VH-VL binders against Indole-3-glycerol phosphate synthase (trpC). Designs and how they scored, part 15

Target 1, 261 residues: Indole-3-glycerol phosphate synthase (trpC), of Aeropyrum pernix (q9y8t7)
Amino acid sequence: MRDSFLQKAIASAKDRTSLLEEIAGNCSPKPGRPSLSSSIREWVYRVGGAVIAEYKRCSPSAGAISTLDPVSYVQATRDASAAYSVLTEPNWFCGSIELIPYFARYKPVLAKDFIVSETQIRIAACMGASAALLIMEALTPRELQELAAAASRYGVEVLVETPDASHAVEASRLAPGSIIGVNSRDLKTLRVDYEAMLREVSKAREQLPGEVILVAESGIDSPDKALKAFKAGAQAILVGTAFMKNPQLREKILAELLQIP

## First folded at step 5 (VH-VL)

Design q13 (from p2 with heavy chain W100S G106H S107D; framework fv_prolgolimab)
Fold by ESMFold2-Fast, scan of step 5:
Structure q13 (fold): chain C 261 residues (1-261), chain A 123 residues (1-123), chain B 106 residues (1-106)
Amino acid sequence: as target 1 above (261 residues)
Amino acid sequence: QVQLVQSGGGLVQPGGSLRLSCAASGFTFDDYAMYWVRQVPGKGLEWVSAISWNSGSIYYADSVKGRFAISRVNAKNTMYLQMNSLRAEDTAVYYCAKDSEYYGSHDYPFDYWGQGTLVTVSS
Amino acid sequence: QPVLTQPLSVSVALGQTARITCGGNNIGSKNVHWYQQKPGQAPVLVIYRDSNRPSGIPERFSGSNSGNTATLTISRAQAGDEADYYCQVWDSSTAVFGTGTKLTVL
């Protein structure tokens, strides 16, 4: 069973997809897009972990987060981020597909949305995205497999967001070569459970082949939490609200990466 | 209308083998994880095994690990439980059950159950 | 594996409210599901994720879960409610069932 918000987000995405299909035409993926996985591996090699910095203007839980412009955000984060996660969902996250070209000039871009169609993946690639988010809980197994295959045809990497280790294992098998994200939440409150996420990342790392990149998603709002996520087995962390709201926290988290073994 | 129809139960001697079947209808079988749960006569429910939608993840209770093998044939909408090296303590009614969620989430209920089949291990 | 403890039996008078408990360490942090089983029949889901009712289950059935105890509440008990009731949680990849409670409607 899917929660009520997820059902609404999926329905909205289907409506947006119909519009995109009508106006998208026959655009082709932009050539020369940098690899998300390669960038993560390079940062892991250099400092022991990678940061995917998320540009997010609003969210359902926080409302309006920041009016910070993309230029200022990139200036503050470019030298210490491996990639940008860019929200393209307009109704709850104040996103736009038109943000992708700007961020893509500097780093690999992960298009973050409720993706339910090949058209969303193709358009993201046309705008310069290197990777697309697939939310396992929002898709049937067949839909996930079909969208992962579509992404591969467009030369788009996939980050599959999963709630726990068992889903992470299934996602990796269903979408070979994908990056796997773990974003655990308490099913009663729907609040992100950082400790549960650490446990599930550790379990997933043990079960997945070593070459599969694990990303710890959400709940990271301090250097200590970032360090624990890396020690649990994540190669990258995805940080959104904390980075948008607190420039000092961005600097502190990034500085702490230099201290990890 | 979701239905799970079971077959393959019966009387078997200790050390023998039986294969249980669970035929599914009324839902897209290959989108859901499936389970086996057993109940010793007069006792409570005990989870036995789990299989993900595409057989990529399989789990067993410690009491049956190495002796039982769960499988599914999605093209036939059927799940199986191959029971080997049966013991008197395996005597139970075996139920197949469907996960309420598309993936084996390990936090959702068994929303539909088969009618059960009795397995008696006795000499 | 964690153990979920239920009373062996609960009796309720016709038309009164029955409460069946499921005890487990920190069970309030887990999602509890409840099943009804009548003699010779398969279990039927009556409450899922603590307090939600499946389609077809009367509003007389409700649930709660906090601390170390989850509770299934059956209001205006009817003769047809007489059955065994089981709570269930997930412990990682393993499903754990309660010891079961026989409800008798007087």
Scores: ipSAE 0.000, ipTM 0.495, lowest interface PAE 10.2, mean pLDDT 86

Design q14 (from p2 with heavy chain S57E I58T, light chain S29R N31S; framework fv_prolgolimab)
Fold by ESMFold2-Fast, scan of step 5:
Structure q14 (fold): chain C 261 residues (1-261), chain A 123 residues (1-123), chain B 106 residues (1-106)
Amino acid sequence: as target 1 above (261 residues)
Amino acid sequence: QVQLVQSGGGLVQPGGSLRLSCAASGFTFDDYAMYWVRQVPGKGLEWVSAISWNSGETYYADSVKGRFAISRVNAKNTMYLQMNSLRAEDTAVYYCAKDWEYYGSGSYPFDYWGQGTLVTVSS
Amino acid sequence: QPVLTQPLSVSVALGQTARITCGGNNIGRKSVHWYQQKPGQAPVLVIYRDSNRPSGIPERFSGSNSGNTATLTISRAQAGDEADYYCQVWDSSTAVFGTGTKLTVL
C-alpha cells in the first residue's frame, strides 16, 4: 500500500502523544482497575459469551453514529456488558481520553486508539483504563513486543487487533498473555468484512491455545451474527454501531446472550 | 527501494561447507523476518529456513535441520545461511526473501526476493 | 504437512483467460499467495492473501480460495505472462509451495 489511512492515523497519534506528555506530566496508573480478561472469562462461564460494548460517536465509514451521552449509554448497556471499549482517537472517531472515567467506574475499559507509544498506554491507565488496543497492522513485530512489555510494566492488559488467523497466531507468540482480536477489513475500502472475520476467527481458534481469549471485533449488527461469532470460537464480541444506533437490536442481542447456558 | 543482494555461491564437494550472504537495503532490516528458499534447477520452490527480526526464533525444513544454520547481523543489514555436511541433493539456486510487513505465518507472503545464488554440490 | 497440487501445465491463447488451480485439504481455511517466475529470474509476488494484488500488478490478475481449491485467474493473457506459477501457504512456521504450473501463451 502507498499512503493509507493507517499511516495518517499513526502520524496523528505521534503528534497527539507529544502534546499529552506536556499536559499530563508524570501521572501514575489509577489503582484498583478491574481485569478485562477476568471479566470476559467470568461472563463466558456464566452465559457462554461476553460483550465488549463500544462507545464511539463517529467513524470514517459511518460518519456521525449517535448523540448518546456516556451516562445514557452506560444505563442502556451496563447489565449485559463485560467491558467497555472507549474510543480516545479524536480526529476520525470523535473520541477523547476524558471519556474513560465515565465507564471505568462500572466495568473494565479498553482504551481504543492508534497506540504507538508507551505514553499513550500510561495516560490511558491514569484515566482508569484496564487494557489498551495494539493494532498489529500499524506496528512492526518489534514495536508490538516493546509496547506489550510497556503495558505490562503499567499493569495494563493488551488486546492485539489482527486482520486474520496467521497474524493472530504471531501476535500471541510476540505478546504472550494478550487477548487476541480479529477484525477483518477489505484492504482497499477499509470496510469491515463480517464473513471473512468469521472464517479467520474459526481458523485462529484451531491454532491458538485454549486459554487465549479470542474477540470477534466488528460487523455484528444482529443476534444471528453475534451467535455465529461465538459458535466460530470467539469468547467475546465487540459491538459498536448497532448498540449506538438501534436500541431494539441492542436489547435483542443482549437478551439472546443471557439465554446461552 | 528494497534490494536484497546475494553472494557466496559456488561449487563445493559433498560433505563440505559453504556460507551464503544476503545484504539488505531500502527498508528497516531489523523490523522484518527473513527467509531462505531454494530451487533445484528445473524443479519447484522449496522453503529452507526462517529467522525472526531479533534472531530469537529460527526455523528449518526437515531436509536441512541439523546441517544448516540461519543467522543475521542487524547492524550490518545482512542475513546468512551456513550450510554444513552438504549433499548432492542440496544443489539448487538459493534465494533470500523478505517478509511482507510482519513476522510471517501464512497471513503475508515473501514480498521481495534476492537475485539467487547457485550452489553446486559435486565431486 | 499439507501438499499443494497444481497442474503441470496450462495453455492459454493470447487475449483469453487462464485459470491455475492449487488443491489442498481445507486450503480455504488458509491464506494463499501466488508467485510468478520467469526463466532465469527470481519469483515475483502477484497475489497475496487469496485475492489481493501488490502495487504494480495489473487488475487482470485475480485470485480466489474456497473449500479445497485456490485459483489464480489471468484475464486477457499477454505474451509476457508466460512463466511458472507457484501457490504458497504457511503450515505453522513452515512455508509450503505448490508443485508449480508452467503457463504457455500461444
Scores: ipSAE 0.007, ipTM 0.522, lowest interface PAE 10.0, mean pLDDT 85

Design q3 (from p2 with heavy chain N54D S57D, light chain R49Y; framework fv_prolgolimab)
Fold by ESMFold2-Fast, scan of step 5:
Structure q3 (fold): chain C 261 residues (1-261), chain A 123 residues (1-123), chain B 106 residues (1-106)
Amino acid sequence: as target 1 above (261 residues)
Amino acid sequence: QVQLVQSGGGLVQPGGSLRLSCAASGFTFDDYAMYWVRQVPGKGLEWVSAISWDSGDIYYADSVKGRFAISRVNAKNTMYLQMNSLRAEDTAVYYCAKDWEYYGSGSYPFDYWGQGTLVTVSS
Amino acid sequence: QPVLTQPLSVSVALGQTARITCGGNNIGSKNVHWYQQKPGQAPVLVIYYDSNRPSGIPERFSGSNSGNTATLTISRAQAGDEADYYCQVWDSSTAVFGTGTKLTVL
């Protein structure tokens, strides 16, 4: 009783676990990885909000998004980004674990994939990732709790992606200390829903302890939409497709933040 | 396949107590949030309470808060509703219901319902 | 808590189309579920996430949701469709049910 795409992605991730074991064997997490949460808090303190810039070459809904290479992307985005979200899912998002070390040179890296095993978390940390994505819709509550515990053992922070405020509150309870993301979708079209995300971020902010970092993830493609997400209570925004198509957007968002009294 | 079997209803005087039980089978009980929904005879449905898979999150309707206590024993695949300080207004058929998804109450439908248990509070 | 308003009753002739509305402020931005309840029985899920049918529910049942109104549509109404119908949404951690509509098939 899940979205058919999500079911296929989960099955693929489970099958990829054996390949990951072969590639990375018994590696240990890379020392000296910067904290994702600390970087977000620093940006919030200085300018009132943080931007997580996502590098993704393609997606199921958009197809091929951009041919912009990692070097050019970093040059265009690093000065205004608190962190990078790097897709490691290869079949639908054109990702690769090999991208992590490059981005990790500059900013904390969130490894973005359908994570269903401790092995995926460990290997992301070996490559230099500071944090791993756990998708609440892809996991049972027990799986979420166990994977968050595994991340903690590897010194990896967790961003739990949730569809609404109720799940955000539950995720924070099941995975204490995690960063909470809100990524709202219209379940009929499978498209991100910016207005729904704003409502759910606002509701989640009212219910979550003040120290919990909230990330808004849906449909931010303008400075106005970014500002509204921050005003709704998000400390950070995660922007993918819009930055891949227009890297200058991140500078415009920062400029707007600096102009707000 | 999925079954929810209820018991524990009956007639009780105002101020009295009752405990309802909901025995689950056909699914992994400790992966799902569970709910109580009630219906005054001839009236509409009213959500009463919710409990997460691990009992860490518990919610109540304002009308029952402080008087009712939801609980579950995952080892027995059973959920309970302890009803104290019962009022005539609590007279209703009480349904237990299962969350549609693995991860809690969220925005998901109630996909399976128990047969209902009548609670009559009468002087 | 949001209030979901349904008409108290709706009548439809055999073979005609019944429409049951569920009114709520910005309900089009929420996920609406619909339940059918026949006398003496537990509710049965008939539509979920605005417009999807569970296995076993006839194609005659459909749903829509936009603006301030969600609608359950029952085409080619049959005597067996006579029941009470409830819409339902989540407001954070709280489930909210509509006031209920009695469908009479004439």
Scores: ipSAE 0.005, ipTM 0.458, lowest interface PAE 13.1, mean pLDDT 85

Design q4 (from p2 with heavy chain S105R; framework fv_prolgolimab)
Fold by ESMFold2-Fast, scan of step 5:
Structure q4 (fold): chain C 261 residues (1-261), chain A 123 residues (1-123), chain B 106 residues (1-106)
Amino acid sequence: as target 1 above (261 residues)
Amino acid sequence: QVQLVQSGGGLVQPGGSLRLSCAASGFTFDDYAMYWVRQVPGKGLEWVSAISWNSGSIYYADSVKGRFAISRVNAKNTMYLQMNSLRAEDTAVYYCAKDWEYYGRGSYPFDYWGQGTLVTVSS
Amino acid sequence: QPVLTQPLSVSVALGQTARITCGGNNIGSKNVHWYQQKPGQAPVLVIYRDSNRPSGIPERFSGSNSGNTATLTISRAQAGDEADYYCQVWDSSTAVFGTGTKLTVL
């Protein structure tokens, strides 16, 4: 089931979790964390769509993306963002759990990592995260159910990342109440397929109950692509590389999404 | 070490019923989607049915919908295909197959197949 | 569709390269898997997700997939490669198999 990159990422995540537990000891979820789903729903009824702005310094496919600091990123994105997605995976994505508290001051934070244990979810909540990413292809069905249940006990919302509509439907059944994401990137080949993502988002929207929040992920690098994703049925989009690499395009996308003439 | 051992085939009259079994070993059975695929002797492969790990999602080919029922008993590591109202065109070797991935469908193949069970419906 | 068309048969000389095609509208947007079936035996997975080999499959087997055609390539063909070959894709919840190609090694 698991290709070589996912296997390495999972093994790394287990080691990182073990080390953090040894060094930091026990912690409790930070109180007063804002809801990711509530923020998305509020933006949807206000302007017709929500943006989850991703702070990502590097990735396997792009290498080094940007040296843009968190302060500059927040200044550029805060007014048009429903939430921040913050990479906490350090080996391939140049992330850090230490980034969560900063972004959590402004918006709900989605902790983005290869999450394989409830300990990772608890630690993210301790740092101030409102939601955690669960990658469907990295987890058995039982692990997905158990981690979603664990997240609920910690007051952490779940975004389940799926590759297509049929997985999206299954994820919604296994993790009721979760936010469902459709990711156009093949983790094995790292190929971005925006057109496939649009088709799968449309198919998922037809099959999922209307109250389930659907997020279109990756491949969105223009205002037109963002608008098409919303029209396909996504309530939110997740935008990373485009906002990090191209300041002019970033400003243009945000202006269009706010419907500023 | 993965094995899928099939049984339950045979000769049956048109309109009759037959139940196929597929006993699994060598992997965590209740983590994987399972399938039935058939092959008319001398012809190609045709997908018949799918069942998810917990029986929550079940799919059928249009040609068998309403007549066949797929099921699984995870405690026994066994999957079944109940075939009712059999027709001459249902004559085929039936294979059970395991999905490569946990959820089935989508982007991964059938990684292990049973030995096949011949079902002959009298013409 | 999808309808997956394969040639009925392909012949290859011992030690030469065989190419088996699987045609389908925009098949390059799908993941294609390939199975080998020898007489009286169950199918065996030889290529998955366009170009990947399972453990135990020799590197002589490779695959590609773009546009409207996926291709299974068998380099340095051996007598033991003689079999029927099937391509397969998923269309939502339905698995679709190609019509099959009989490979003869001369």
Scores: ipSAE 0.051, ipTM 0.589, lowest interface PAE 6.2, mean pLDDT 86

Design q6 (framework fv_prolgolimab)
Fold by ESMFold2-Fast, scan of step 5:
Structure q6 (fold): chain C 261 residues (1-261), chain A 120 residues (1-120), chain B 106 residues (1-106)
Amino acid sequence: as target 1 above (261 residues)
Amino acid sequence: QVQLVQSGGGLVQPGGSLRLSCAASGFTFDDYAMYWVRQVPGKGLEWVSAISWNSGSIYYADSVKGRFAISRVNAKNTMYLQMNSLRAEDTAVYYCAKDEYYGSYPFDYWGQGTLVTVSS
Amino acid sequence: QPVLTQPLSVSVALGQTARITCGGNNIGSKNVHWYQQKPGQAPVLVIYRDSNRPSGIPERFSGSNSGNTATLTISRAQAGDEADYYCQVWDSSTAVFGTGTKLTVL
């Protein structure tokens, strides 16, 4: 039983896939795309944590978040970001697949959408995306495996978004080699539960092999919360709304990471 | 301009010790991770060790783990490699290298290399 | 650790195009860097992140990376391009170098 919002988002994504197939048909993945996982590991090695900066103009919970353009966002975030998460979902997140090429000039790009088809992954890679989001709660186990396998054929990495540690462990088993994310946002209420996310990240870290990259995705709006997520066992954090409203928050997070001996 | 100047190489007997130094200039030393890479004459490059900007993360190749110790003194803009219990197979030219803090982290600058010969 | 396989040697005629390959499982998902090393000298970065050139590297040098193969391409080869070439990726916190390719310009 998926939430009604997820059901609507999935239906929309299936319709959009048909349109994308008509427009982009037979495109091939862009060569030379940088690796998301390699960038995260390099940042963890240097400063103890990686930041995936999300460009998100609107959301269901906040409506319009920011009118900040992509150029201004990149100028404010690129020197402390391991990667960009770029929303391509147009109905609820004001996204566009056309944003990917711009961000891909600077960092690995995670295409963030309700991905339900191989076509969405292929076209994101054609635009320059290095990785694609798969939402565990939006997919059956078979769909997750099939989409992860499709991503691998296109040289696209996968970040599997999960609600808790148990799902994180299962996702890692179903899609080996994937980056695993923990997102504590309740899709029915759209409320963030940072403390729940922190507990689930800690539990997931204890259960997952050390080589599996773990990403904390919810409620990080201060340097303190970012540091706690890293201490809980996340190698990376994904920050959206807070960076759209205050891009300089990333400089504060970096400054605090650099003070850890 | 970026410069990495190395010193401390030489001939040493098996079981001996040697310390290599890498003096950096032309960039903010404490913003970058530093590395040691070695090369047996006529052969390929082999990564040896790495140290983060604040010494908080240190890594070694399995071949040198327990015998080599990497360190840095940011106030002196200098990185070191203390080599103990040296073996004949450690004979190589040792390079220090820095990476680029931003981006995909290539080794953008290398020292001139220091020859270490372990022989009886 | 991943193994990066390069041909031992490649020959190219003056003014022609040389291609040096770096083979690795799913290497197209990694950032590949290329280094040039001349006899008695330290390596020099010539391509980073698959296809980007550092300042001072001529546009005759280009790179690509897809699937299981990364390629360094040197067009209009010059005598001064004769050197050993190494590809390199990161695997977590460790650097992995290719086996190296000696380029001979005839």
Scores: ipSAE 0.000, ipTM 0.392, lowest interface PAE 17.7, mean pLDDT 85

Design q7 (framework fv_prolgolimab)
Fold by ESMFold2-Fast, scan of step 5:
Order: structure tokens, then sequence, then C-alpha cells
Structure q7 (fold): chain C 261 residues (1-261), chain A 122 residues (1-122), chain B 106 residues (1-106)
């Protein structure tokens, strides 16, 4: 029986893409989009790590997370964030493509969705996104290669989300120049697993070329957990639920990074 | 509850062909990667092939590339290994196996079938 | 191609701790999985991703992996633990099995 969440999300994304292809026409990527990778490298140079702040109002595992509006979120987070991750998936994450232009005024935007077509990447770029998420577990190797190539044609950077070091290495080969994310989960409960993510980030850092940016994405809800992720070899962390509940956590993470000699 | 039932083994002459089948039950077949692993009688385990949940990712051991073809029919909950140009060295017990991890490729073997003996001899 | 080297044989007394090693260059950077195989039977996964136990595997089984050596540890060894044990990693586009270790429980 085919009742898995991932299969439903992919099917929904395909339906949404068909509609977007019909109504969006042939829009052009918005000019002047800042680089996600450049922003990450700048923050790493200045303070030793970068924070990608995720705006998500709900998720399947957490339900409703926060009613905090985008204006309030940006005001609370802009000075300590290298980039924004913006959910555009509407059915399970309460996202919207319309959110991208607002966040893009301030920082590079990673469009976060179940991306299955180049149309989704093009439309995100038209709205002002600098980067697009590709979920390795949702794509075949050929689809990953084709979508990464499409992103490149539109001047869109790619963050490939992987569950572990082996997939991170494979993703880097299939989509050269991509930012690599590690988002691990407990295999029995399917809940995010911070300790597994730390182990996999460390293993990935040992195997990947030094120029590849690693992003840690699982279970970071305190400054100590953020510091351990950076020490494991991540250049950036991506934090969603914890920041939606406490946006000031970013400033605490930055303060701790600045104390390292 | 999880079961992998294998069939299709037997005796075949060098240069011949044989197709192995692995019928799955007790789990959502189309959510998992599937594998073939073989073992020469009295010797160790050797991985043969891998196929992702949607058939988009397929890998082969160097020893079988160009000769073997892995496939799956999710509607039938069945995986296959088509073996062509068989050699004496292909004589082994062939196991099908499933991944533990959803949709991705954990590249390890959670549950194994009973095994099917393939003998390549004149 | 990486080779995973295991001792041919390991003996352990009933109730004592057995340690089976899996040697490989920089194996600590990979995820190591362990399988138990009894005569005439299909292998059984006993440890995955270095140290995790599948449902139904006793707490006596544990794993570690660092540097050039991964280790399967079987504490309080029982007669039923007597079997062949194989380590395994995924390396790029291929799965690599160790040479196998026969565990004898005395």
Amino acid sequence: as target 1 above (261 residues)
Amino acid sequence: QVQLVQSGGGLVQPGGSLRLSCAASGFTFDDYAMYWVRQVPGKGLEWVSAISWNSGSIYYADSVKGRFAISRVNAKNTMYLQMNSLRAEDTAVYYCAKDLEYYGRGYYFDYWGQGTLVTVSS
Amino acid sequence: QPVLTQPLSVSVALGQTARITCGGNNIGSKNVHWYQQKPGQAPVLVIYRDSNRPSGIPERFSGSNSGNTATLTISRAQAGDEADYYCQVWDSSTAVFGTGTKLTVL
C-alpha cells in the first residue's frame, strides 16, 4: 500500500507544478539575487559559522508551530542570519511562493519545497530565491542531475538535503558545486535525530572536498547543539522549529561563536 | 510478518540465462530499496545489485555489469534479477534483501529472503 | 577497491565478551553494518550504522567504529551466538563485505 507521506508530497508537488506551468508562462529569474554560498562563506570568515533561519508556520510532525508574521520574524532575526529558508509547500508546511519576495529583500532565500520540476526552480527564481532545496531521498540520481543543471541555467544555487554521509558524498558527485545538507532521523520513529546528524556531518566532512559547504539540519534547539554542529564540520546550520518559537536563539548562537579565540 | 520469497534458481549451462524472482509481503514494497547478494557455497557474502524504491537508481557489482539486470514491478510487490551470459563463477546462493530506510538508500540489508541456488555447470 | 579484513576465527567462553574487528582504511568515516549467519540460514542484520540495533536484537550486541577499525561486541556470549559474522560498508557505488569471522562459543 502507497500511503507514505513522501509519496503524497511528491504527487502534490507534481500537481502544483502542472498548474504553475500553465499560469506562470515563461517568467525570467529576478536579477540581482544575492548568493547563498557567498553569504555563508562571509559569515564563516567573520564569526566561524553561518545560520540559515527557516520560516515555517506548520509541519506534519509538529502541527501548528507559530503564528509569527514574516515582518516580526525578519525584525527579530535579520542581523544574526546569513540566509532565510522559506517554505513554499502549502499543504503540510503552510508555505507560499508569495513569501519569497519579502524575505529576499533582506537576505539570500532558499526555497524549501518538494521540488520535482525545473518549473518550480524557475518560478522560485522569478520570485527572488537564490537557492532551491533538492531532497535526495525524493529524487532519482538522474532527476537530481537534471534539476541541478536546470537550477544552474537559472542562476539558482542548490542545497541537496541528504540523510547521511554516504548520500552526501553521492550528492556532491551527482550535483557538483552544490551545498550539501545533512538531515538525519531516527529510523524507527522517523523523528529528527540530532546525535545521528552530528555523526554523519563529521563523516561527511572527512570525505568531501574542503570547498563543499556542509549544512547541519537536525534538532538544533540550543547554542550548545549549534556549536557542536560547527565543531563537527558544518559551515552552516539550518534551524526551523526552535527559531519560530524563539527567534532570539540566533543572537545567543552568534554570541557564543564570537567568544571562540 | 515481513517475508521475501524467492524462486527461479536451478542448473544452467555456461553462456545460458536465468531469471530470479523475489516476492515481498508484510511491508509497503514501493517504499524501500531492494538488493541482491550472493554467496558461493562455503565462502563469504558478495553484493550483486541494488535498485531504489522507484527504479531510478540501479547499481551493479563490477563482476556482473553488462550481464545482469535488476528490475522491480511495484504493482506486483516483486523484484527480479535477469542473469545473462552466465559463468561458472556465478554459481552461488542468491539472496534478495530489503533496505531498512524509507525511499533513500541505506545500502544495508534489513531482511533477507531464503536464498536460491544457481548452479552454472555443463 | 577497499578490502574489509576480519579475523578468520574468534573463540569466546560462555558468558564472556567476544570482540570481532573489521579493518579498513579510514573505515571510521563510513557507516558499518554487521550480519550474523548461522549454517544453512540467510544472514540477519544485528547492527546498523555503527552502533544501532534492529528491533529484536539483544542488548548484548553493540558496535563501534573509529579510525581504521570497527568492532562488533557481543557481551555475555550465549551458545546461540555461534555463527559467522560479516561487516559491511557502502563505498561510493558498491557494497563491500568483510572477509567474515567464525565465532565459536566454548
Scores: ipSAE 0.007, ipTM 0.599, lowest interface PAE 9.3, mean pLDDT 87

Design q8 (framework fv_acasunlimab)
Fold by ESMFold2-Fast, scan of step 5:
Structure q8 (fold): chain C 261 residues (1-261), chain A 123 residues (1-123), chain B 108 residues (1-108)
Amino acid sequence: as target 1 above (261 residues)
Amino acid sequence: EVQLLEPGGGLVQPGGSLRLSCEASGFTFDDYAMSWVRQAPGKGLEWVSGISWNSGSIFYADSVRGRFTISRDSSKNTLFLQMSSLRAEDTAVYYCAKDWEYYGSGSYPFDYWGQGTLVTVSS
Amino acid sequence: SYVLTQPPSVSVAPGQTARITCGGNNIGSKNVHWYQQKPGQAPVLVVYDDSDRPSGLPERFSGSNSGNTATLTISRVEAGDEADYYCQVWDSSSDHVVFGGGTKLTVL
């Protein structure tokens, strides 16, 4: 076996799924979960864009990001966030499924993990998640279709993360009704590439039907970068590291969102 | 140093078979999509086939579908193209090429190419 | 099937700017890559994702892509730039890599 990050993450996810099945058994999706897509559309209607605020304590590229607790994070971000992206991957992102119930009290939750099984989606929904991440590059086309169908059966929305416009178009075709994300990250270096993401978002917007929600996910660490992503055609942005590391930038980005025409 | 080495071209009769190989070194072979691109004498580049990093997605040009099979062997860091029912029109230099992006870019920029191997199909 | 159209040849004097076009329906919505090929050699990637440059390539090579036309621009052309140039896209509707017909750049 090769020493690739994505392959290790997938293998870990399969092992974790087996363990979770033993402790969670035959749980049912939590009732009353708010819709991620509806929240995004409401924010777009009111202010021209939506923010998905990501709670992550560490990452492979940045190491330890922040010791900020969930309560403090929610207090700082709730009023201007449409949703929370919550890392449930424990080995590289310091995540936990136990975080979902807390965030779900306030906003729709996107469970962010390397999802390779229907069981991961069901358990996220049991904890209160409204949506689950499917990573285009981690799945075959058949696996993407099957997992999207499984999510639908549990009333879980899907955000398909793609590296570029070509994958975004394919993902929308393979998983109709999904929210589409563009995350231009060099998986070899794990470095985010904001300029590439901006170009690919613009291209994806031109090719995707207008009703498909497009999310920009890379390198947004200032109000200007957030506004450019919206102008490129994204209806939502996903912001992680900047919100975790710099409270001043967090407040400025959220305040600037209110100025979108 | 990234290197793609292509041994094993040759002369084959119409209707015959030939397997091409491309030996990769200097990068993690299993992390990248690979393609075969051919060029007939005096003509332009024509994409033949592509395979994703995990072999989960395989694509063929219409001209070779049903006759050619692309595959990869992680234990040997080698990409293969099994060609069958060969035609005179398949005469070309065949290049293996590596996608620049980990796990496939979806747009297939080829950052490294093999030296090319000549396949001649004639009687 | 998706088609990319290139002029068959472009001639420039040393020090001038060469522009090689790649035409395609709504090509601005696709990612365009450019390759240089010298006689008897494998192609070399010179521009990827419309305008990005591989490490080690001189700034003289640049690209753009909008509407129905992508363009490879080679500034301050040198004799060593003489080669065939190919544009390339991925066509998601057919799951095919598509190359342009190639443009021969003649210098001097």
Scores: ipSAE 0.000, ipTM 0.424, lowest interface PAE 15.7, mean pLDDT 85

